VHH binders against ATP synthase subunit gamma, mitochondrial (ATPC). Designs and how they scored, part 5

Target 1, 283 residues: ATP synthase subunit gamma, mitochondrial (ATPC), of Arabidopsis thaliana (Mouse-ear cress) (q96250)
Amino acid sequence: ISTQVVRNRMKSVKNIQKITKAMKMVAASKLRAVQGRAENSRGLWQPFTALLGDNPSIDVKKSVVVTLSSDKGLCGGINSTVVKVSRALYKLNAGPEKEVQFVIVGEKAKAIMFRDSKNDIVLSVTELNKNPLNYAQVSVLADDILKNVEFDALRIVYNKFHSVVAFLPTVSTVLSPEIIEKESEIGGKLGELDSYEIEGGETKGEILQNLAEFQFSCVMFNAVLENACSEMGARMSAMDSSSRNAGEMLDRLTLTYNRTRQASITTELIEIISGASALEAAK

## First folded at step 4 (VHH)

Design g02 (from p12w with R57Y S59Y; framework vhh_7pa5_2)
Fold by ESMFold2-Fast, scan of step 4:
Structure g02 (fold): chain B 283 residues (1-283), chain A 126 residues (1-126)
Amino acid sequence: as target 1 above (283 residues)
Amino acid sequence: QVQLVESGGGMVQPGGSLRLSCAASGFTFSSYAMSWVRRAPGKGPEWVSTISGSGGYTYYADSVKGRFTISRDNAKNTLYLQMNSLKPEDTALYYCARSYVYKWSGSTYTWEFDYWGQGTQVTVSS
C-alpha cells in the first residue's frame, strides 16, 4: 500500500461524508414539507368509519393487500417491514375458496416480492413521488387501482410516521360496497343515509360505491403521506449513520497516512545516517 | 406452468380482417390485465392493446384506435383481438402477454409484461 493509495481513499471517503450530510439535509427538508400534510390527513377518513363501519377482521372471499414502499433505498428496514406484514396478511386471509392478491406501490417492494410472490401480484405502480404529492394525484392513483383490481376487502400496508426514529407498520382495511351492504350491523347508519333525498336518480348502491371510492382515496392519501414521512425519517437516520461511519473511516485513514509518511521519513533518515556512518567507518 | 398460446394469424390483403385468439392456462385469468404486443420485421416490440381483468376497461395504441377491438372471455380463459381495416404496416408477430401497470401518470398507463406467448404471424400484403 502506498501513501498515494491512502490519499485517494481519503478523498473518496471525504466525498461520501459530504454527500451523506447533504442527503440527510435534503431528507429533513422533505420530511418538514410532508409531515404537516400527513398529520392533517389522518382526520380525512374518520367520517367514513362512522358511516360505513369498521370491520378489519371481517372474513371475505377476496382480499387485496396494497403494499406501500419507496422507489429509492437507503431508508433502513422500512421496505422489508411492509413486505413482511403483507406476507403475514396473505397467510391470515388465504384459505379454501379464499383468494389473496397483491398491489405493489414502489420499486423496492416490487423487487423483493417478485422473487417469490410474482403470481399473486396483479398491479405494480412506481414513481409515485416523482411529482409533488397532493390529494388530486393520489385520488387518480386510487381510482386507477380500483379500475384494475376487484376485491371484497383492501388491506393497505404502510409505515405510519411516529418520529424520525420510530415508524409503526400499519394496516388499514377498506371494504367493497357489496360487503358493506351485507353488514346488517350498520343498519342504523344506512338508515340515516336512506333518510336523505337523493337527486339525479342515484340508487343506494351507487351512493355506497361513491362513498367507498372516496373512502379509499382518503385512506390512500393518508397512507402515502405517512409512508413518505417514514421514508424521509428513516433516510435521515441512515444518512446520519453513514456520515458518522465515513468520519470514523477518514480518521483511521488519516492515522494510516501519517504513520506511512512517518515510516517513510524515518527510513530515509536511517539510510542517510547509516550511509554517513559507513563512510566514516570505511575511512 | 403459465402458458399463453396464440392462434388466428395468417395472410390477408390490405383492408381485410383477422381475429386473433390467446388461450391462457396456469393462473387465475380473470385477475390479470392482458395485452397484445407486436414485433414488426426489424423493429422493436410495440404495445397494441390492453384489457383489464374484468373486461371493463380497454386501452389502445393510437396507431390501431378505431380499427382493432380487444376482448376477453373469462369463462374460457381466452383473449381476443379483432383486427379490421388492416394495413401493410400491421404486418408483425403478435404476442399475447400477461400484464400489469408498471408506471402511472394520471390516467395514462405504462404496461409491463411477465409472461408471453410464442406469437402468431400476421402478414398484410397484396
Scores: ipSAE 0.012, ipTM 0.480, lowest interface PAE 8.7, mean pLDDT 80

Design g03 (from p12w with S54R R57S; framework vhh_7pa5_2)
Fold by ESMFold2-Fast, scan of step 4:
Structure g03 (fold): chain B 283 residues (1-283), chain A 126 residues (1-126)
Amino acid sequence: as target 1 above (283 residues)
Amino acid sequence: QVQLVESGGGMVQPGGSLRLSCAASGFTFSSYAMSWVRRAPGKGPEWVSTISGRGGSTSYADSVKGRFTISRDNAKNTLYLQMNSLKPEDTALYYCARSYVYKWSGSTYTWEFDYWGQGTQVTVSS
């Protein structure tokens, strides 16, 4: 039955519209909750950039690409974008006697990259965003990366939040203490560490190790919050588009339903009238 | 590409010792955590021990803690398991596995395994 088929399709599309509207509102609420923290967390790592310098193009023997993605989909191209950037970094940093490996954060990048790059993945973490993000949680993740992964440079790939419609794929580089010591300009900027020679007992290497670990934790905390904001913003946009598309489809189906229903009523009326006329003639 | 080859298994009496070895090739050995996993006859796989890529941290199943020692030689691309005070319950096929950390929010880290060796048989019997 055509009328019933159209009715069933209308019910499905209306449910999709309701779900996508609800998901948009949830994403908007979560964005409001995390946006302020993301913007404030930019201040956590900026002092390290001032102290240790900005090293976006540094070449090293071993690079580890930390790819930040979401656990849930329906957030536009943010996950495919960080995977593409991560793959580009692999090609740019690979070479004779050079090695590149991946650390994956989030289920979506894991699923994509396991198909093509499984041999180069050394660590995978999911469900980081299940509870509200805090520094302690990300610090534990950063520590586990440092304990389980050997590197000269960590290249953190994430979506920096600018606005609901503007996300900037970003790469932040954190250097190992050994590489920091090899950079002449950094040695000059670390003149304040002269105090440890006066106090004695602690090595420059130990201080640089602690600074690098703390810097990584701060950069990771900001990156995770930025990516969470971008995820929520992208999901809002995706759900808004889906909801409007569903609304347009529902409008078209409503017109079809009304037309089909009207045709059915007209046919039934004609049959009743014809029958009544036949009965009157037979009288 | 990736190959893991176990050796050192055999028959031993209760209270005896065995040392298992795993030769790894086809990947940067020092960059990956490595694990030993065993499968007893008629049972599912049981995780035994894990060692970090640099060897700085180790973890053991409660059933083997204090008796087994995991170690690695990154220069030789070789993983080891020193098994002391062996019990009949330790009888199993022992696998070398390449490992990486997988974590769930609010829970402990879990090891995931992507490459396994063929296994080496350990039988503890009088």
Scores: ipSAE 0.000, ipTM 0.424, lowest interface PAE 10.7, mean pLDDT 79

Design g04 (from p12w with S54K R57Y; framework vhh_7pa5_2)
Fold by ESMFold2-Fast, scan of step 4:
Structure g04 (fold): chain B 283 residues (1-283), chain A 126 residues (1-126)
Amino acid sequence: as target 1 above (283 residues)
Amino acid sequence: QVQLVESGGGMVQPGGSLRLSCAASGFTFSSYAMSWVRRAPGKGPEWVSTISGKGGYTSYADSVKGRFTISRDNAKNTLYLQMNSLKPEDTALYYCARSYVYKWSGSTYTWEFDYWGQGTQVTVSS
């Protein structure tokens, strides 16, 4: 063991501790900025569930899975979780007469899914969180997705924020106007919608198209904010663990350094005493 | 198996017009945005134009805005670029590309491409 080797390791560990503490603080600040917006955005889409129903198990010819992930890592299992859920949805909705495709949001899910699902990816979006998000920006993205993707059902996969230690994998389903129209023929709440459309002077198709577009924008806005909160929370937890581990390692290295230094001082002192004694004996 | 084949290039005088075509196969054409990207001699690739899968959205580079028109025929799996008022600076190899990803920052985005055609040469000279 050399004192210099131990000192070099201490310096590296100290740097890791400083970096992880700084990253934790940045994640905490970003979470604080986004959490309120995420909570407020939950109210935007929940009325659609009451009106249209939540049909996550609806069987359609073409399903598109929208997978929300982060661009940067060091956020625990949030990205691997949405990929696993997305792959499960693929298996559930695939069949000889059925098509499943992916819309990937974020670099991390893109990197994972390009390995084995490249032919099934129709759109990949990155750097969505580079600047602070607002509804207008997400609305433009939602419009681009709707224009570029053909679907019967959109299955939005994201991490719903519960706390900095608890994230709930969630799937929100948005149906195409054609599927909603078919379901409305069964009756219930959608049967009532048919009556209002006739009275409104607009066609059923026009109202359903507008509702689907607005619903998707609202769900996407909430989902992106929820996933951003979960990313920041997971990063805080990961950085906190790394910083704590670095601190423990630094404590051990400090003890080793002190023991090595003490041993070196003792050896040097013995050499000095021995030299002086030998010189005296030689006289 | 994705395949993109460009055609329609050639030599034209300044102020003239050309129409480029790209025949696509091996994927659901209407589900993907498509782009034209050019490479001038001694220069890097320059994005020219993009059209959404359903044709509802189009975008153009500032250098070609007002002169070029991108369009598509999803029934024929074909992408087009109508080039008007051509300039010597438009001389380049023009590539048809499938646009699969965009990087977005405050409503501004740049497209990334996963499949490219072989390119078709456009030369503008008198």
Scores: ipSAE 0.168, ipTM 0.544, lowest interface PAE 5.5, mean pLDDT 80

Design g05 (from p12w with A33T; framework vhh_7pa5_2)
Fold by ESMFold2-Fast, scan of step 4:
Structure g05 (fold): chain B 283 residues (1-283), chain A 126 residues (1-126)
Amino acid sequence: as target 1 above (283 residues)
Amino acid sequence: QVQLVESGGGMVQPGGSLRLSCAASGFTFSSYTMSWVRRAPGKGPEWVSTISGSGGRTSYADSVKGRFTISRDNAKNTLYLQMNSLKPEDTALYYCARSYVYKWSGSTYTWEFDYWGQGTQVTVSS
């Protein structure tokens, strides 16, 4: 029953078209909810980057790559892209006396990386974007990462949102207080502050620790919002493409159905004519 | 493949001490955060303590803070829980669990466990 098979396929494709259009609208709505917050959050970490620096080329003994991905798919290449960048950072920073570990945010990067890098994954975080994202949620996560993961440098890999058609893979580096102090001493940038830190009862190390913790929270908050925007934009594009492809497939199936129907009518007509003719020839 | 085997449970009087051990195999032990979780009769599982892969960071449930100490020996692939000043309320089946999934519940983060041991019974009774 070829005709029924074609009809069933047409029904399935039409349902896919309806679902993808609905998913596009949901993604657009979610993007509107987070876009302004992502753009505003870029200002949160700027003062700390000016003070502490953002040096992706810094050579350290222990690097932790924080890979931001989505929990849900159908968002183009955003997840495969951050995984590729994360793996490139592993190759660049790993060595005989150098360790690289991963903190994975999102189910999709976990699934991709679990097969070949599971021994290097020290933390996997899911359902971060189930509810509207807030600073408290991210700051608790950042604090827990700092408590449970030892590092010299954190390399946060995410998709920076530019527009619904343009997402930029980005790496933001946050250095440990020990590394910041060591680099500052070599460069001589913080020497004048040492006397005030001693007199104030707070050590230079305590001040740098607090600054690094706050910097990481601010950078992480921006990064997760940027990645959420990029996810929604990519999903809109993917759903639009899927909806269009479904429409084209529906058109082709409709043509096939009409041709099959016409052929069936013609065959029935020929059989009727032939049968009548054969019956007349018999007598 | 992955196996977690607890030992060291037993019967002890209130105020006594016990040391639990968990032998881990089938994975790179030092790369994983490990936890102790207990289940009292008729109650759901209660998280007790967590230790980072390196052993550098630990956390405890409020009910056991100051009394229990979690530790690990990565060379021996073994997790420990030193339990002091035991109370009748500590009576439970104690599980060793592997923790690497951190899940947002809507108000806080909770550890999710992917592998559990069979448990070791701790009974605090006079």
Scores: ipSAE 0.118, ipTM 0.518, lowest interface PAE 5.7, mean pLDDT 80

Design g06 (from p12w with A33V; framework vhh_7pa5_2)
Fold by ESMFold2-Fast, scan of step 4:
Structure g06 (fold): chain B 283 residues (1-283), chain A 126 residues (1-126)
Amino acid sequence: as target 1 above (283 residues)
Amino acid sequence: QVQLVESGGGMVQPGGSLRLSCAASGFTFSSYVMSWVRRAPGKGPEWVSTISGSGGRTSYADSVKGRFTISRDNAKNTLYLQMNSLKPEDTALYYCARSYVYKWSGSTYTWEFDYWGQGTQVTVSS
């Protein structure tokens, strides 16, 4: 009977509504756990912007775009957004005798970019968030990227967390020691490095490399935490929308159930009346 | 487009040496981390060694440390593996591979590979 089919569909939709509401609460809990760390980590890289400069428009021969995405979905447009920004940076920085390459963090950006841009991807990192995220894990990753990837400028693309309904696509630039030295010789903000004393046993290049490595670790740690917050916020919003849509569907199914039930009762009554008439004729 | 072609394999006696070469084409060789991976008869693939794009950083499996040396010539788009003090246990098909995925396993990062050569056979027997 059709009434039974509608009842079964209603039960399934009720379960979906409960699950999406539970998933929203899980995302909210994870956001609470990571939001304070993200906000506090903004302080880690600010001294470097004062010392080394931000210089997002710097024109170099080799740019590497580090694209931060999630491993899991159901988080709105955060992953498609960083991919779009990363591709725009490719076009802006590509040119004759200029090279742009990608480092991809997360499974979702990897899946999107591997078909169209595989030859420009030099590293892909997955399962970063398998364990609770900590500075040591990100620092090892940052050091290994610097060890294995050659660049003049690193452009880190991530979703900066503003609120559960607003995340801002952000690009943070980290310069190689060679570019920092070149800019310090020309003058400007990066010329402040000339004020530092160099100890015996270390060259200016070694000091600049250590500073660049530490800066990249700090920026990456903040960027990863910001992106995690934005992922959780976007997932909360997505689950909230899914739960509301399930509620609306349940309301429509309830109307269908009431109509089907009424039709079924009417049919049963007609059959009873018809049967009674046949029994009377058999007297 | 991308091609990796290994050479230099052969038969050698225990304690001997071999130098493997890998000719790369179809990509900017100097920009990629490269690795050697081997497959012994009846066994799964075993990572042997990795070298950074510039050649400044290398790493080795414990089984080959001190005996093997990985190197590259970016001007010639060629990867090398110098194998010294060879053992019967080193008998395997050796593959040149391009490293592209750096996967966190909970305690460390491990390489995954997107392009492989056809391999070159190394047999260590008396």
Scores: ipSAE 0.012, ipTM 0.439, lowest interface PAE 8.0, mean pLDDT 80

Design g07 (from p12w with A33S V101T; framework vhh_7pa5_2)
Fold by ESMFold2-Fast, scan of step 4:
Structure g07 (fold): chain B 283 residues (1-283), chain A 126 residues (1-126)
Amino acid sequence: as target 1 above (283 residues)
Amino acid sequence: QVQLVESGGGMVQPGGSLRLSCAASGFTFSSYSMSWVRRAPGKGPEWVSTISGSGGRTSYADSVKGRFTISRDNAKNTLYLQMNSLKPEDTALYYCARSYTYKWSGSTYTWEFDYWGQGTQVTVSS
């Protein structure tokens, strides 16, 4: 390998090291900005779990899996993980008279799932995290999904933030108003909903519709923030690893450069000596 | 296999009306927003109108607002565009498109299309 080639590679690796260090700092800053909001948003959906129950295993005719991923890469396995979980849910819930469809949030899951599941993708959302997330933005998205996507149960798949080194793939279930009403009528977990008095001429159907919309908005808002935290944490880890690897490569290239330079000097000296010896022998 | 087939195009005089139809197959029609996009000779594609899956929300380009009406019949898997008070500048190939995704920027979004019909020609001339 030539000295010039090694020198050029050293410059490239130094650039990679500088860029990955900068990207780590940016991810760390973004994580700090969003982490508190994610943790606080966990309180938004807990009252609904208490009121409506948690039915992760409910068997329904039409399930919609909402897969949360990132738009940008370099964030470890977070996107492949939610795709794997989403595909597992498809296998568990699909059948001869059962339908499973996908709502994809984020460019990365869309790219992966479009390969073999494009006919089952009802809606894709990208660039949701381009601007700082707020409840109003996510609420509009949630309302659009509720109005335009038909379902019995929504399975929201996301990466719950635990720490910068630990992300927990999580599935949250939101039931349609029709399923909630059916469950309450048969005296199941939701039977106590019938004990709540409805005032002002509102129907039970209107109350359940409003509760489903608000629950989905709250769960989705938390899920999107959790996934954003997990993305930033995973990116920090990925960039840290890349920066460290670049540093090690730079060290090896520096040693190679020094050896190549040394060898070049030695080779030139040997050629000079050999040439002088050949000229001496020719006499 | 997803298919979108447009019909109802033709020649009409300025001030006339046409109704375009798009027959959709191969997907759950009621779950998707649908759009009309047109391309005039020598120009790029221009978004015309979008309707939500339920039909509850519609939006229109400023150039057609008040003259065109988008609608759908989910039982028949058919999208419609009622075009009234047609102008020569409405002359274009009209495409039916499935609006499956959008990009979020601030409080607004821009729709993306994944499936397109072959288009139906609308010519407005005297």
Scores: ipSAE 0.183, ipTM 0.553, lowest interface PAE 4.5, mean pLDDT 81

Design g09 (from p12w with V101Y T110E; framework vhh_7pa5_2)
Fold by ESMFold2-Fast, scan of step 4:
Structure g09 (fold): chain B 283 residues (1-283), chain A 126 residues (1-126)
Amino acid sequence: as target 1 above (283 residues)
Amino acid sequence: QVQLVESGGGMVQPGGSLRLSCAASGFTFSSYAMSWVRRAPGKGPEWVSTISGSGGRTSYADSVKGRFTISRDNAKNTLYLQMNSLKPEDTALYYCARSYYYKWSGSTYEWEFDYWGQGTQVTVSS
């Protein structure tokens, strides 16, 4: 192999190493920008859990699984993980006279699930993160989901950011006002809502609908921020791995370059010695 | 397997009426918004109308508003488009399509379509 060919390969690998290092730094910067917002957004929905209860195992006729993924790749297993959890929820909630449908957020989960589950996908949304995320944008998305999708329970699947090295697949459940009323009537944790006195002449159904809408918006806002943090953390890890792999390739190419160069020098030396011998023979 | 089969197309004179039908199978029809999309000769696809899964909401392109009416019968898994006061510019291949929000454009979502029928030809000529 010529030294020029090896030099060209080394240049290509150096460029890959530089790009992956730069991408790692960009992911780290984006993580720093959104981490505080994600942690602060946890406070937005926790009061609703206390008021409406946490009932992930409620058995209902129509469940909708909201799967949060990224639009861009190179972020490890975060997207395959939420798809796996979403498919498990489908199996757990499907049955005779029971329906399970998907709402997909992000291009990566869409691409994976469209192969086997397209008929069960009611809504697909991409490019949510193209502009900086804010509550108003996520509230519009939440409103669109509520207006266009019929459900008894919404099960939001996302990657909760725990630390730079730990991302936790999480499922958050939001119940329809009809299911909340039904659970209140038959008792249990949600039965505590029957003890509240509603002032102002508004119906209990109206209050529950407003609370469910606010709960969903708050949970979605937290979930998309959590998933964005987990995406950036996973991308940092993936880029770091790619950069190390490029470094190892560069090291192997450097050894090949040095061996080829040494071989070329040795060949030149042999030729010089042979030429000198021929000149001595001629004298 | 999702199937959408259109019918009801044909030739009419300007000012005439036609009713298009679309028979849907292979999915829970009432759970999905449905649309009519047309393709005129030499032009790209043009969205015509959408109806929500329950039938409670409808929307129309400005070019057909007041002349066309979209409706559905969820018990029969059938989508309809009543076309009145037809104009030569309405000449197109009309497709039935299953609809969902696909792309966030910053402040709004754009309707996208995942399954299409074969289309039914509507020709308005004198």
Scores: ipSAE 0.000, ipTM 0.333, lowest interface PAE 10.9, mean pLDDT 79

Design g10 (from p12w with V101I S105T; framework vhh_7pa5_2)
Fold by ESMFold2-Fast, scan of step 4:
Structure g10 (fold): chain B 283 residues (1-283), chain A 126 residues (1-126)
Amino acid sequence: as target 1 above (283 residues)
Amino acid sequence: QVQLVESGGGMVQPGGSLRLSCAASGFTFSSYAMSWVRRAPGKGPEWVSTISGSGGRTSYADSVKGRFTISRDNAKNTLYLQMNSLKPEDTALYYCARSYIYKWTGSTYTWEFDYWGQGTQVTVSS
């Protein structure tokens, strides 16, 4: 290895360190922009859990797993985690006369799952996280999923943001209007809808359809914001780790450079001394 | 491996009807939403209709809503488009397409298609 090769490696590592520090700052800025909205959006869907119940283990004939991932990498294990949870849900909910399908959000989960599960993927959504997320954008996606995907239960898999060092893999279940109506006959808080007085004379089926659509959009909006926060937090941690590793590598390369430089100087001195001695011997 | 073969196109007078068929092979037909997309002379592709994998959910472009009906027979791996009250504006090459990806365009989500048929010509003229 020459001194020049070591110098070139040091230059590359210094550039990596600068880039990772800059990327950490960008991730921190994006997290600040989205964190408040994620925390506020938790309040939007929690009343639906109180009204419609929480049925994460409900047995249905057709389950659709909605897997939320990022479009960009360098965010630790958040994408591999939601894929792992999604595959576990597939195994737990599949069976004779039971169907499980995937809706994939984000390029990273798509890339991982297309290898083994392409035939079970009914929708794949990309570039959702390209710009700051807003309710209208997610509401349109939620409406399109409800319109084009058949299900009895939707199981939304995402990384819930707790802190920049803690992300919680989470599954939120949303039931179809048909299943909600069936559950209201068995029991639960949905029976309270029978006592509501509705202006305009809407049918119970229309009310349940509207509630399911609104619940799904609210849950999806929170889930995508939570996952975006977790992505930014994980990226901050990944960039911080990369920056530290680059610093350690730079330190080791500096030692190598100093040793190589000293060895080169010593060799040059020996050659000079040897040359002078040979010339003197020739006289 | 994936093949989509359209049939049923032809020439029809305004107000007439046609039924298009698409024979699918090489994949699990019932697991995929399917669409009809048309391309009129001198224009870009226009999405017409989509049907869910089991056939329980359908959607239509505003220009064809109430006149066209999309359906499927999963036992025969066949997609259909029943076209009624045809107008000269419906003249186009009609493609059968497998629907698999939603992509955000900045203002709305749109279907991405990974496999297309060869197309079948529909001409509405007197």
Scores: ipSAE 0.077, ipTM 0.513, lowest interface PAE 6.2, mean pLDDT 81

Design g12 (from p12w with Y109F; framework vhh_7pa5_2)
Fold by ESMFold2-Fast, scan of step 4:
Structure g12 (fold): chain B 283 residues (1-283), chain A 126 residues (1-126)
Amino acid sequence: as target 1 above (283 residues)
Amino acid sequence: QVQLVESGGGMVQPGGSLRLSCAASGFTFSSYAMSWVRRAPGKGPEWVSTISGSGGRTSYADSVKGRFTISRDNAKNTLYLQMNSLKPEDTALYYCARSYVYKWSGSTFTWEFDYWGQGTQVTVSS
C-alpha cells in the first residue's frame, strides 16, 4: 500500500531474479562439463552386465541399498525420488531371515531418511561433488565401501540422465563374489575349473573378488555422473522456472508502483490546482 | 542409548604389547564398521584402524600397519585392538568410535564418527 513497501518488494524480487538467472547459467555450465563423461561412462559397466548378468530380482539374505542424492537442494524432485525407490527396495527385500541396510550418498537423502530409517543407515558419504568428479575418486569410494560394508547384493539407486526435463530413477545391482559364483555362468565355470586344480580355490576367489570390485567401481562411476547430470538438469529447470516467476512478479509490482505513484502525482496536482485557485481568489 | 567403553590402556616400555577393548551397547553392533582413533598430546585425532561389521575386512593407518591388529567379537559386542612393537610415538589417548560418515575432503576420503567412547590412555615410555 505504500510506495516504500512496494519499492522494497521490487528490490527483493529483482535480486531473486538476478540470482536465479546466475544459478541457472552455473547449472547449465556444470551440466555441459559432465554430460559427455556420463554418457561415455555407460560403456564401462555394460560389458559386466553381459558377462555377470543383471539379476535385479535375485533373492539374497543381505541387501544394501546405495542411495545417490545431492548435497545441495533446488533441484526439483530428484532426491525425493531416489528416497522413494530406496524405501520400496527395503520393503521388497526385507524378511524374517533377511536384512536390508542403507548406504547414503549426499546430504539430502540423509536428511530425509534419517527421520525414520536412522538405525538402518550403516554409512553416509558426503561432499562427493565438492570437486569435479573423477574415476580415481569414485574408485577409492567404491573400494572403501567394499571394505567396510558387508552384502550379498548392492542395489545402487540413482537418477539416470536423459534430458534437462527427463531423468529416470534407476537401480543397478552388483553381486558379491559368493553370489556371482552361485548364480552367474562365469562364476559357475570358474567353480568348475577349481575342481581340477589342487590349490585353485584361492585363485578363483581372488578372480571373483577382483571382478566384483571392478564392476562396482565402474557402475558407481557411471551412477554418480548420471546423478550429477540429473541434478544439474533439474536445477537448471528449477532456476529457469523461479527466474520466470520472479520476472512476472516484478512486472506486477512495477505496475502497482506506477499506479501508486500516479495516484500520488494526481493528489499533488489537485493540491497545486487548489493552491493556485486560492491564490487567484486572494487577488 | 548408545555407549562405547574402552579399557586395557596403561604404561608399557618400547617394544611392549597392549590389548585394548571396547564394550558397545545400544545399537546393532554387527551392522556397523568400528574404528580406533588416537589423540597424542598436543596433536589432532589420528585414525588408526577400521573393521567391517562382519569382521571380514580391516584397514590400517600406515604408521601402525604390521604392528596393530583390529578384531571384533559380535557375540560379545566387543571391539579389540592388539598393539605390538609399541613405540614412544604410539603414546596417545585411544578412542573407540562407530564409523558412520565417509567424507570427501577434496583429495581423499576420511571417516567421521557419530559415537565415541571416553578414551583409554596408552603411554609408551621407558
Scores: ipSAE 0.135, ipTM 0.546, lowest interface PAE 5.6, mean pLDDT 81

